# Ledger of designs, part 5: VH-VL binders against f1miw6

Target 1, 251 residues: f1miw6
Amino acid sequence: MPHFAKPLLRNIITRNLFNSIKKKQCLQYLQTLRTLQYDGFTTVYFGETDIPESLVTGEDFSDGYYMPTPTWCVVHAGGSQGWVPWKYRMFLRDELCIKQEDNLFFEFCDVVKKAYGKCAIVVKERRRQDATRPKEGKETEAQAHVPSVVNLTSVTCCPEVAKSYGHKLLTLPSPYNYLNPLDSAWSSLKWFIINNRKEFCLQSVDGVYSYQYILFSDLISKGIERINLSKWRTITTKVRRWENYYLGKLS

## First folded at step 1 (VH-VL)

Design b16 (framework fv_bermekimab)
Fold by ESMFold2-Fast, scan of step 1:
Structure b16 (fold): chain C 251 residues (1-251), chain A 121 residues (1-121), chain B 107 residues (1-107)
Amino acid sequence: as target 1 above (251 residues)
Amino acid sequence: QVQLVESGGGVVQPGRSLRLSCTASGFTFSDYGVHWVRQAPGKGLEWVAAIWYDGSNKYYAESVKGRFTISRDNSKNILFLQMDSLRLEDTAVYYCARDFEYSSSGYFDYWGQGTLVTFSS
Amino acid sequence: DIQMTQSPSSVSASVGDRVTITCRASQGISSWLAWYQQKPGKAPKLLIYDASSLESGVPSRFSGSGSGSDFTLTISSLQPEDFATYYCQQYDSYPYTFGGGTKVEHK
């Protein structure tokens, strides 16, 4: 399945690479990041990924009326030091706005300060959902012309909160997703799920939601554990190659 | 469906030149780095050359440096390998391979079927 | 240049056997390693990338492990369609280099 997503991601990157506004934003991001690294800041990538339950169970409800599979949003952070020593969070996507814990980012900033000292916290740029009706299929164009409408993550990340702990919050321009090692970590997690979901199915208890949740959470935890320190170093080395490429191409 | 089709192979005399082509279809060619990889009869795989998505950077194996030139035409979805001063040691099936990264720094997710370069007498 | 040493050069096996192929880099390459399968007269096919990530459509009996300099490809239960030559390849730095190949053949 990740194989079918590869051409789309590459096309998005290439098309936006030469957009003058995004080129300047990427160059500013990279220059700021390098300066912070020189000044002793530890780089930490904070983000999220969506895991549909259908990725795990193999359920197919495409026939007849629309019947959506619940989607879980997994929030974690990592870098060259591996996963941050912070408990990752999982939220049902359709409940994020209602049941999100408002102190989560405060806790995160405190944990990374204690673990690494001052950090450069990198989050992805996202379009924020406003009170007006969303534009169909043209959000990317609209966002390019209305850049103030952003949502950094499903978790509210406040630059002032980060700064109060001695951190710097950086926003990675969305077309340059390959500058985010966390995306590679998420791909590895999804590969693990696809290749180990049969074990989950064999252990499932029919009609018991609580046990299904426990098995699902266990599978996710095992997948996260497989992305160990050596894998993170590999992923961050790849990002360094991308950074060098963009610095050479955009300067 | 993604396809890479090599052509231009054939029988050549030592010291002469030959140009290989690789025609891409089923994907946006200009978004991908691409490579040439060769395999001598009964031998293993040997990387030959790479070119970035936009043609701005090129890399060569030391054995072909100065003799081979990689290039691409993104408007026609074609990759080229110009082979000059050919040697008997260049006898091989030449494969076109698509790189996962646009900067030609990744692995090969798709390969062509290959084109044979061999020598007479 | 990074030299990739693959062993064994050939292995005789029967259907149902567990087959392990080893690949060693002359210097550290993190996890920048891919494994390919090649059948006679055909182009290579990607099996595993980033040392341990299984390519879409590749059976789960194939697995990769290792990091740094030592890597292993494992076929947990060999099937008739698995008789082929296998190659490891590093993409840490140019020039890209391949292992010498391991031919998995019938006993």
Scores: ipSAE 0.000, ipTM 0.419, lowest interface PAE 14.4, mean pLDDT 78

Design b17 (framework fv_bermekimab)
Fold by ESMFold2-Fast, scan of step 1:
Structure b17 (fold): chain C 251 residues (1-251), chain A 120 residues (1-120), chain B 107 residues (1-107)
Amino acid sequence: as target 1 above (251 residues)
Amino acid sequence: QVQLVESGGGVVQPGRSLRLSCTASGFTFSSYAVHWVRQAPGKGLEWVAAIWYDGSNEYYAESVKGRFTISRDNSKNILFLQMDSLRLEDTAVYYCAKDFYGDYPYFDYWGQGTLVTFSS
Amino acid sequence: DIQMTQSPSSVSASVGDRVTITCRASQGISSYLAWYQQKPGKAPKLLIYAASSLQSGVPSRFSGSGSGSDFTLTISSLQPEDFATYYCQQADSFPWTFGGGTKVEHK
């Protein structure tokens, strides 16, 4: 029987409960995903990433300079078949807190149905701090320790819409982001930007928004294209091994 | 460039314990899952255990579950296998093996192996 | 657990022969299969990954084929250094499992 100081005991209990709930959620997610895959569903990972303009221009604010840099939200999807044949979207972050593209998910579901048939669409769980003014209310024990939504900040992903196209929408629990191949694809994109941003900087020195916007979009497109089918197969193969490890241990 | 070097094998009596080590070099150890694979004399290969790159998850074959403990020290690039309640059927050469970075999951680098045997 | 059945258990061959080794999974594993070569007293060496991809530094006489549950390793023209035991391994589902091995022996 352990005996601890109240602050330490509370922290241990809270962490253990959170970890236990999340492990159960991850196991449920993996078992559901594998069942869908065995039933012929194509797995597609749908997500977003933030690209600050400072990553593109190379500006460094680490010395205390605090002028904000605009941030762009890029949304795309991919899997073992490569990038989905759907045009990625790019949104100015400051506009997403009050605006969302409600019809975009309908278009997405239609495109992947035509390309792959029935799909298991995987979306990363959004943490409470990612939501605008998180709401508190009646919560189950699980909800008290797992504040999440099945939505991107850029796109409202409705399970009923996915179902109407024959798809299944799945939520990947937040602590298991490494089970999302899209996170690796985003890292590759950002690394491409860092290595090729000098072209952008040299041509955009005058600060003209429309010119910079076109060049910025071109740079993003080139980075996305660099993440080819071979790269996606590498990333998804690694994710499948991690899934197999976790599922096997808990089975 | 990539090297995995096992140590700690030897002659042991049934029911005793033994700890194996594997020292890694030539790659970023903390970025890869690593495995123990064993081979009984004159027999085939058997996967034994694996550990996640950050040490947060461990995986075991049913034949060793509850008796063996895999662990790692990323600051020293060392993988361990603590073997408790050893049985005659644990007699084998134990290999340390690296997880692959590429299109396909496989064991791309192996150590030389360390032999675990029993005496009566 | 996925059972890997490898055949034959041994084959006698001469230098210059074409050698074919087969591996069957108890369930579908797509193309997540690797082939290893092991010489006496040595660690296994990766030859083929993803059923058909040749590992860097491995001679082109080695080739792999198959998908789903049936796979083959072919040595088109056996050389003296190829007399060894060969193992297949499924890399689809935990726990990782190996075939029983095929010993390629000189006649």
Scores: ipSAE 0.000, ipTM 0.412, lowest interface PAE 14.9, mean pLDDT 78

Design b18 (framework fv_bermekimab)
Fold by ESMFold2-Fast, scan of step 1:
Structure b18 (fold): chain C 251 residues (1-251), chain A 120 residues (1-120), chain B 107 residues (1-107)
Amino acid sequence: as target 1 above (251 residues)
Amino acid sequence: QVQLVESGGGVVQPGRSLRLSCTASGFTFSSYGVHWVRQAPGKGLEWVAAISYDGSNEYYAESVKGRFTISRDNSKNILFLQMDSLRLEDTAVYYCAREYGSGWYAFDIWGQGTLVTFSS
Amino acid sequence: DIQMTQSPSSVSASVGDRVTITCRASQDISSWLAWYQQKPGKAPKLLIYAASSLQSGVPSRFSGSGSGSDFTLTISSLQPEDFATYYCQQYDSFPLTFGGGTKVEHK
């Protein structure tokens, strides 16, 4: 009788090593974050989420079309103080290579410096294999002289830029999603969209639906506004409990 | 090749309004933040206003805040400065300037400038 | 606001001289400082960004140094085309601010 295929020992060893490395990275992240908080840094979580047009329209690609829906990338930041007083960004994913990451992170750092002083800016770790956005229209020399780490698909988050404004840039390890309050905020936004999309009527021309950018943007803005300071305090309190749990488990 | 050209300057009366334009060519305008910098006759450079690449963020010098409005039209490669409630102290050559790149607020490309002056 | 103080306001020099211009920020701006050259009737031209990085096409006789709050622009051997007014500019935070300028003029 032939034996069923078993996982390769290499796969087991690789997974266990990865888990060990990630646990150490998480502990280091938490210790660094707590040290910065002790030193008076305001914690700000900076990130993005994808909103497919089908989530807004309520339509699907049934009956064998099998085509991806156009997707919008929304960029914002928040923390225990609520959403940062910075105008959120929204990009059509297919256009991200055209819309360079030129001034966005500089503007962000300046805005949060004015609002909160020195900040610990937390961004989610991107997987090593994620494609980097092509940079068209940028001078090659300018790119070489600005140290950058692409932590978001839409925005280049440069640690040296953050430091120049008195901030510290931290990368949250990918398996510890419960340590990111922004993920809960994004879930609330998507829930708001699903429950309120009918209030934002789509224009149809000869049976083809088109939405107006202003109506779509208004829906997103209202969803963001519904995630008020009270909701942010609840979300960040929950994150603090997870932080304490992981510190106890990983130490 | 890469070029910024200002227009719209002229002689105005105090308290009136004027709109400056800056037309970009030779580069992807929608990828760069752009600024207005002015220089009074015989004086130094003074930063006036900035607008992000997508038009969603604006910054103003305190001396012009509430009176000037910066805007852009990426489909036409044009930057605007709407100047309301003009004062004699606003007399200057107005330059538009492009950010160096990747969020650097050093200016590698400048227009030739447009003069705003007052008749009394 | 970050105040930028340039010294001297003017300097008289001859071709071949070493010229040094100093710029002082009222607070720490790390390395976020640019230097510009402006000739009469012309727009400014970027010479140096990030305190010490030479802009492409700018002659190597120009150099910048400093970090924090004290910065220097040096012209190692002044040429006839270098007689101009020079400005520093901080870009650490808004509002962006320029120094008062230094006029390099013929002795």
Scores: ipSAE 0.000, ipTM 0.396, lowest interface PAE 18.7, mean pLDDT 78

Design b19 (framework fv_bermekimab)
Fold by ESMFold2-Fast, scan of step 1:
Structure b19 (fold): chain C 251 residues (1-251), chain A 126 residues (1-126), chain B 107 residues (1-107)
Amino acid sequence: as target 1 above (251 residues)
Amino acid sequence: QVQLVESGGGVVQPGRSLRLSCTASGFTFSSYGVHWVRQAPGKGLEWVAAISYDGSNKYYAESVKGRFTISRDNSKNILFLQMDSLRLEDTAVYYCARDFGEYYDFWSGYSHFDYWGQGTLVTFSS
Amino acid sequence: DIQMTQSPSSVSASVGDRVTITCRASQGISSWLAWYQQKPGKAPKLLIYAASSLQSGVPSRFSGSGSGSDFTLTISSLQPEDFATYYCQQANSFPLTFGGGTKVEHK
C-alpha cells in the first residue's frame, strides 16, 4: 500500500506544472489581444476542422463490407463580422498536394486586409506530433514517411506574411479552445452534417462507391452558410464573457 | 540571483567563423526564450537572434540570416551563437538577454528583455 | 521592419530637472514598447515594459506613456545615477528594433 500512491502523485505534480504554464500563456494571449482590439485591430479566427467521411456516411456496414473513410480538412475564418469574405478551402489530409496551398495564407491576409483593414489573426496552438496513434493501412503509413507533406500545422501561417499586410498573428494556447469561437462554428457544422447527411448521395464508379468532391463540398457549403452573422455574434459574445472572466482570474 | 555570462568573443579576420556561448544560472533556463543583442562600439543596440524556450522556434535579423545560427542546450543551461562568414559590420559587443516570461511563445510577437549578460566583444584585425 | 526614431539624440540636464525622451514607431505597435537604461561599459537595464508598466525595483520617478506610434519616457526629478543613455525597443513583432538612443548628460 505505501507504494501505490507514488505514480499518482508524480502525475498530479506534472499536471499542475502544465496547468501553471498554460495559465501564463493564456494571460499573455488575452492581454495582447485586448491591446490590439483597443488599437483598432479587427479580430479574425483562422483555423481548420477534420471531417471524416464516416461522419457523412454514418459508417453503415449493413452489407458487412468495410470501406476506408478518408478525412477532409476544411479551412475557414470568422469573427464578430461573420465568416470572412474568403473562399474556404477543403482538401484531403492524405494527399501530397496539401503542400501546393503554400500561397493560401498570403491570399487570406490580402482578403481580410481589403475587407477589414488591420487584423489580429488568431490561430490555435498546434503542432503535429510524431504519430502517437498510427493510422491503419500501409499506404497511409507510406505517405506519413514523406517529410515534405508533414506540416507542423495543416496550414502554414507565417507571422512575417501577416505582418507584411499590417496584421498581427496570435496563438491561442491549448487547452483554452473555448476562447476560440471558430470551434463553436465547427461544432455547428458537424451537427448540420449529421442531421443532413441523408441528402448526400454516393455514386458508383466501376462498382465502387465514392464521394464526388462537388457533392461533398455542397453539403459543407450549406453547413457553413447556416452559421450566419447572428450566430457569429452570439458565439463571439459568449467568448468575450469568458475572456473577461479569465483576465480577472489570471491577473 | 539571475546571471547570464557570455564567452567566446575575440579578434577574428573577415570571412572566418566564431562561436559565442552564454551560460545561465539562478533560474530555470529551459523555461525561457533567450536572445542575442549586439552593440557596435559607440553605437546603439541591434537585435540579432532569438530562440524559444524549447528550441523549436528561431528568429534572425536579416543582416545575419544565413550566416548566424542560434541554438541551446537546456541540459547544460547554455545558449550558443554560431557566426559564419563574419564581416567588419559584425564588430560589436554581443549580449545574451532573457525574454520576459516563462513559456511565452514567439508567435504572440511580444518580447522584451528583463535580464542581460555583461557582453563579449567581437572585433577584427587589420 | 519597424523603424524606431528617438529624440533628442542628447540632452543636457541638472539634478532635479524633469527630462522627457520621445520615441516614434514607423507603424502602429499598440502598447508594445520597452525602455532601457545603459551606463557606459555596462549592459542595458529594463526600466519600463508595455509602454507604461514600471519594472520591479525601478524608482517611481521613471514613467512611460503613449500608444500606437508615439511614446514618451519621463524622469520627473533627475538624480545623479540617472545620467546614462536611454533606448526604446518595439516589442510588437520580429525583427525587434531599437531606437537610436538618447544620452542624458550633465550641464
Scores: ipSAE 0.000, ipTM 0.411, lowest interface PAE 15.9, mean pLDDT 78

Design b20 (framework fv_bermekimab)
Fold by ESMFold2-Fast, scan of step 1:
Structure b20 (fold): chain C 251 residues (1-251), chain A 124 residues (1-124), chain B 107 residues (1-107)
Amino acid sequence: as target 1 above (251 residues)
Amino acid sequence: QVQLVESGGGVVQPGRSLRLSCTASGFTFSSYAVHWVRQAPGKGLEWVAAISYDGSNKYYAESVKGRFTISRDNSKNILFLQMDSLRLEDTAVYYCAKDSEYSSSWYGDYFDYWGQGTLVTFSS
Amino acid sequence: DIQMTQSPSSVSASVGDRVTITCRASQGISSWLAWYQQKPGKAPKLLIYAASSLQSGVPSRFSGSGSGSDFTLTISSLQPEDFATYYCQQANSFPYTFGGGTKVEHK
């Protein structure tokens, strides 16, 4: 593996298991999720991932020279029933005029209600966008209740909007990332991009990158399609095992 | 190419100790959990022990718990199995097996690469 | 411990035959099951993981199915190199446990 996520993740998780605030949040999250599942709610994980253009082109700049790479934010949702029957979205993060789509979440809630009925929509916990250093030490009780914490940077996920469609919006507390099957889906997408980028490479023209949006979005679409129903069932089964582990350990 | 090579097997007497080694190459050893799996002559496979990538978590089959100790040296890419109080029932080919990266979990679940095995047997 | 029961313990088959091997867990293991192939004097090789996912480099004639407690390995058209012993393994919980094996031998 070129990226050492597995050992780093384990060290982070072990350290964070001593944080009593996060333990309480995790236990409450798991108990709430299980209650909703028992009551017939379909669990749907909604999230985003960043894909820098350098991942597609394979370019790397060393010598302390940092060249800003345009980054694409991909937004999608899935669960044990596969990807939701909703068109994934893709946004450029490097443009100052890119704004959160307030109405996108309304559309999403309507689509999953029509497809699955009432859903437990799980989004990953995130600190405010200004917190670029993710580890400041132990999260305080005051920080745990910050009302302007953004779960996704691209889409405003409002609990009241979810409720109006019969859904429940849950926040999966960090650092319990392996309770989120979507992270595995994003890893598979990025591996697909790395292994297939030769067919879909960006082209430089007159010293400026010629962005082939259609080609790039086609690569993303193909990568998403490769994460099929069987793959999703396998990933969500593994998440269920870890939910059982944490529920037993924390209660 | 991923390669695992076991060594240290041989003929022992009941009640004695033996140390098995497994030398890994072709992958980042320090990033993967590794396992010991044994097979008695003419019998099936039996999982024996596992150790996490950093050595902090160890798991054992009940039949060997308290007698066997699994350990690793990530600086040398070597896995060890210290076998104490050996019994005739421990007669087997011992395989070193690499954990898979299927789920990107910090502990794996499947054995994607295996060594050739080292035989542990007993003198009459 | 989770007990894994394989059937049959042996099967006699000819090249071109469809071979089916079953594995039953004593409790639910979801899709936490792998299949291995072992030839005499050799180490096992991973064929199928997560009940139905084909390992890289394994021929498409091998397929796995099932979930919960009942699982099946199918070889759609047996080849000469497929005469071996096959094992299932549960990865749901420690200790990991293997089935007793199924020997696929010449008719």
Scores: ipSAE 0.000, ipTM 0.396, lowest interface PAE 17.4, mean pLDDT 77

Design b21 (framework fv_bermekimab)
Fold by ESMFold2-Fast, scan of step 1:
Structure b21 (fold): chain C 251 residues (1-251), chain A 121 residues (1-121), chain B 107 residues (1-107)
Amino acid sequence: as target 1 above (251 residues)
Amino acid sequence: QVQLVESGGGVVQPGRSLRLSCTASGFTFSSYGVHWVRQAPGKGLEWVAAIWYDGSNKYYAESVKGRFTISRDNSKNILFLQMDSLRLEDTAVYYCARESYGDYLYYFDYWGQGTLVTFSS
Amino acid sequence: DIQMTQSPSSVSASVGDRVTITCRASQGIDSWLAWYQQKPGKAPKLLIYAASSLQSGVPSRFSGSGSGSDFTLTISSLQPEDFATYYCQQANSFPLTFGGGTKVEHK
């Protein structure tokens, strides 16, 4: 939830403006997506989730004691056909240690084209790096925005690259995560991690837990495999019902 | 129709062993995680053990760890609970339960009728 | 282990009454909570999952609310078939744990 340390009236106005603009963006997104689906595009949700190491170790820090927790970004994609036939990726979000893979989105676009043909690739909205709010009050309502809690991906999704493979890249507005079946898959993955982390041995040195990338990767892989085609179809059907609810209001 | 049918319960002596079975029908058994939940006479529910859809991972309550073994045969749609070194505290009706699929893992949407394990004296 | 505490242990009610049952987790479990109904001699039946989601086929008079550590099951207008024992269950972490149960008895 956005946090505002401002007068109540400003917070009310900001929330109402945010809801109005984002609702319009959501309706435009849904209309575009449905048009593409009717034109034979396969819908694929491409995205990420952050898995802090504390989720694997089960560590909790007391008030007044803060230790930065390394966070891993897991990137994958899926839809009504299940997970895409593509190896998921993992990146450490430490700015000094990140080495991004070249051509990852090109490879992804090629893989899904070969598997599904032309695709509507849905990604979550990212906030602007240089702006948390509209600058200098010169924006129209369509240009206005508020800070987002949506995490940045380690992968650059270029619309021109998608188009070169016959795909369309769509952005789902950040407040409507319940319209993204991938977020449901990520919740299932994190739930799996919490319930199974004790079975993947962690090394403890002088009371401090160290986990190995191999063991961590194995835990993640097993969690992803748990989310099978049947589960994806169930999740996607739920999303489809919400989409129909919103689109029904357009008539 | 989804059905889970437990069998194998009965009267045993302390320290002996017993094997429970749960036969599933009406759904793709190999796609679901399944659990054993027990209930002592007149008492509440207690989770006992769980097994993944493919049999690769198993979980146990601390009270039964090292004594009970959960397993499954996906070709026959059967779940098993091998109960060794039985104690009086293991007296209960044992239920087979199926996990709900989707975002909400480890909710039990279907249960068997239960099978009673008790002790003679 | 996460301990689940239900209150009350029993409640006497009449048909048409509003019945409220509470469940408290010993630590935060987000919305990872289910409610079950059990009639004497029968297996439990899932009523509510994810704290507030009504299971298919369950009457709308049943509702769940809460998040974190405090949860409530409400029966808005008790029917004769609702006299049973109700259990909460946390699905946050292993071992999975149930509340002690609340028996809804005819007054």
Scores: ipSAE 0.000, ipTM 0.398, lowest interface PAE 16.8, mean pLDDT 77

Design b22 (framework fv_bermekimab)
Fold by ESMFold2-Fast, scan of step 1:
Structure b22 (fold): chain C 251 residues (1-251), chain A 121 residues (1-121), chain B 107 residues (1-107)
Amino acid sequence: as target 1 above (251 residues)
Amino acid sequence: QVQLVESGGGVVQPGRSLRLSCTASGFTFSDYGVHWVRQAPGKGLEWVAAISYDGSNKYYAESVKGRFTISRDNSKNILFLQMDSLRLEDTAVYYCAKEGYDFWSGYYDYWGQGTLVTFSS
Amino acid sequence: DIQMTQSPSSVSASVGDRVTITCRASQGISSYLAWYQQKPGKAPKLLIYAASSLQSGVPSRFSGSGSGSDFTLTISSLQPEDFATYYCQQYDSFPLTFGGGTKVEHK
């Protein structure tokens, strides 16, 4: 029913300041990225996406039914040259720290250096407190008071490691994820999964659907392969047009 | 608080020119891209032109390219649309619209009331 | 250009009804889609952006879903003030394009 409104007014004021800071960060990101591109750096977008097993099985939890579902984390990178010639990784969220190879980011930096030379590696900005996403807008607004952002992926990305290979590591501010072409690639992957998942489910005599890891990993691999060089060029061209629109440069 | 007010519409003859204006208040005008969107009587919405936050980049719908010029004056918080070589097909209510989610997205969180452009014979 | 196909073009409904409007893009636009409401003689009003994000001040009976090329706007329990025309708009790439509109009218 009633509420005092004083904390809400404070949060609105804080959010306006936070949004102003994020706009400045995004402009600085774009200016830095463009300078690196003109200096001969190849832009590579590095990131991850979560694929819950419910996306593969098609189970619906909209009725308020909730069951913890195993979630797979897929790690890859790409750009205008297509997917990088690096073997993508796939981990169970619960096993990520155990199954991850110790030197994945070192290997990644070496691979892209050999393939492209010096790279501008772009990763998303993530808050440390985002391990479980805020369920309510008031909590998100409260977090604006103390932005603490680091490059948090399933793979630890160290600026110093990137620099040792001649690369630059850039962070794209969180509200502007639409400037990341990798997100479009992930959307295409999930769309492929939804449209092809029925081929990978078997109904038991109990009416319970099951699938095997081999079938699941094959589905993921085929989805990644469908995002070919031509599609990557289209996606990155669209992102560059938006960047140029906001940077004040010719498209 | 946020307001966009269009002006400059009226009755014109084919081949003539008109200049529309949109005065903005209640937000930092120089931080946002702003667009012109039109709607012919009884028809749907049609995007016309866009200008970036600093005025350096402009985009136009093919139907108006070469005839219309979008511009802005950030010191006065005014958006303009110079409409040359007007055609009967340009008959519409013209809205100015502010980009949402700061200046980095192409959806519109605020619209003006619109200004009508019509033609006599 | 990305063509936005909206259906139905009109729907007759009563207060309390669940109304569903669909929007289909001619190519993938991820989640870069907005929904607007327009009442006769008025400017459009933003309802939803990023396909599913509810604009501040918009009633929770409005919801959006979809990604890629297929999108849906749902009004869970139609109110008298909801009789209006609804438009979808893509903002993935220039030129920006709108759907043809869906008029929600009284039975």
Scores: ipSAE 0.013, ipTM 0.533, lowest interface PAE 7.7, mean pLDDT 80

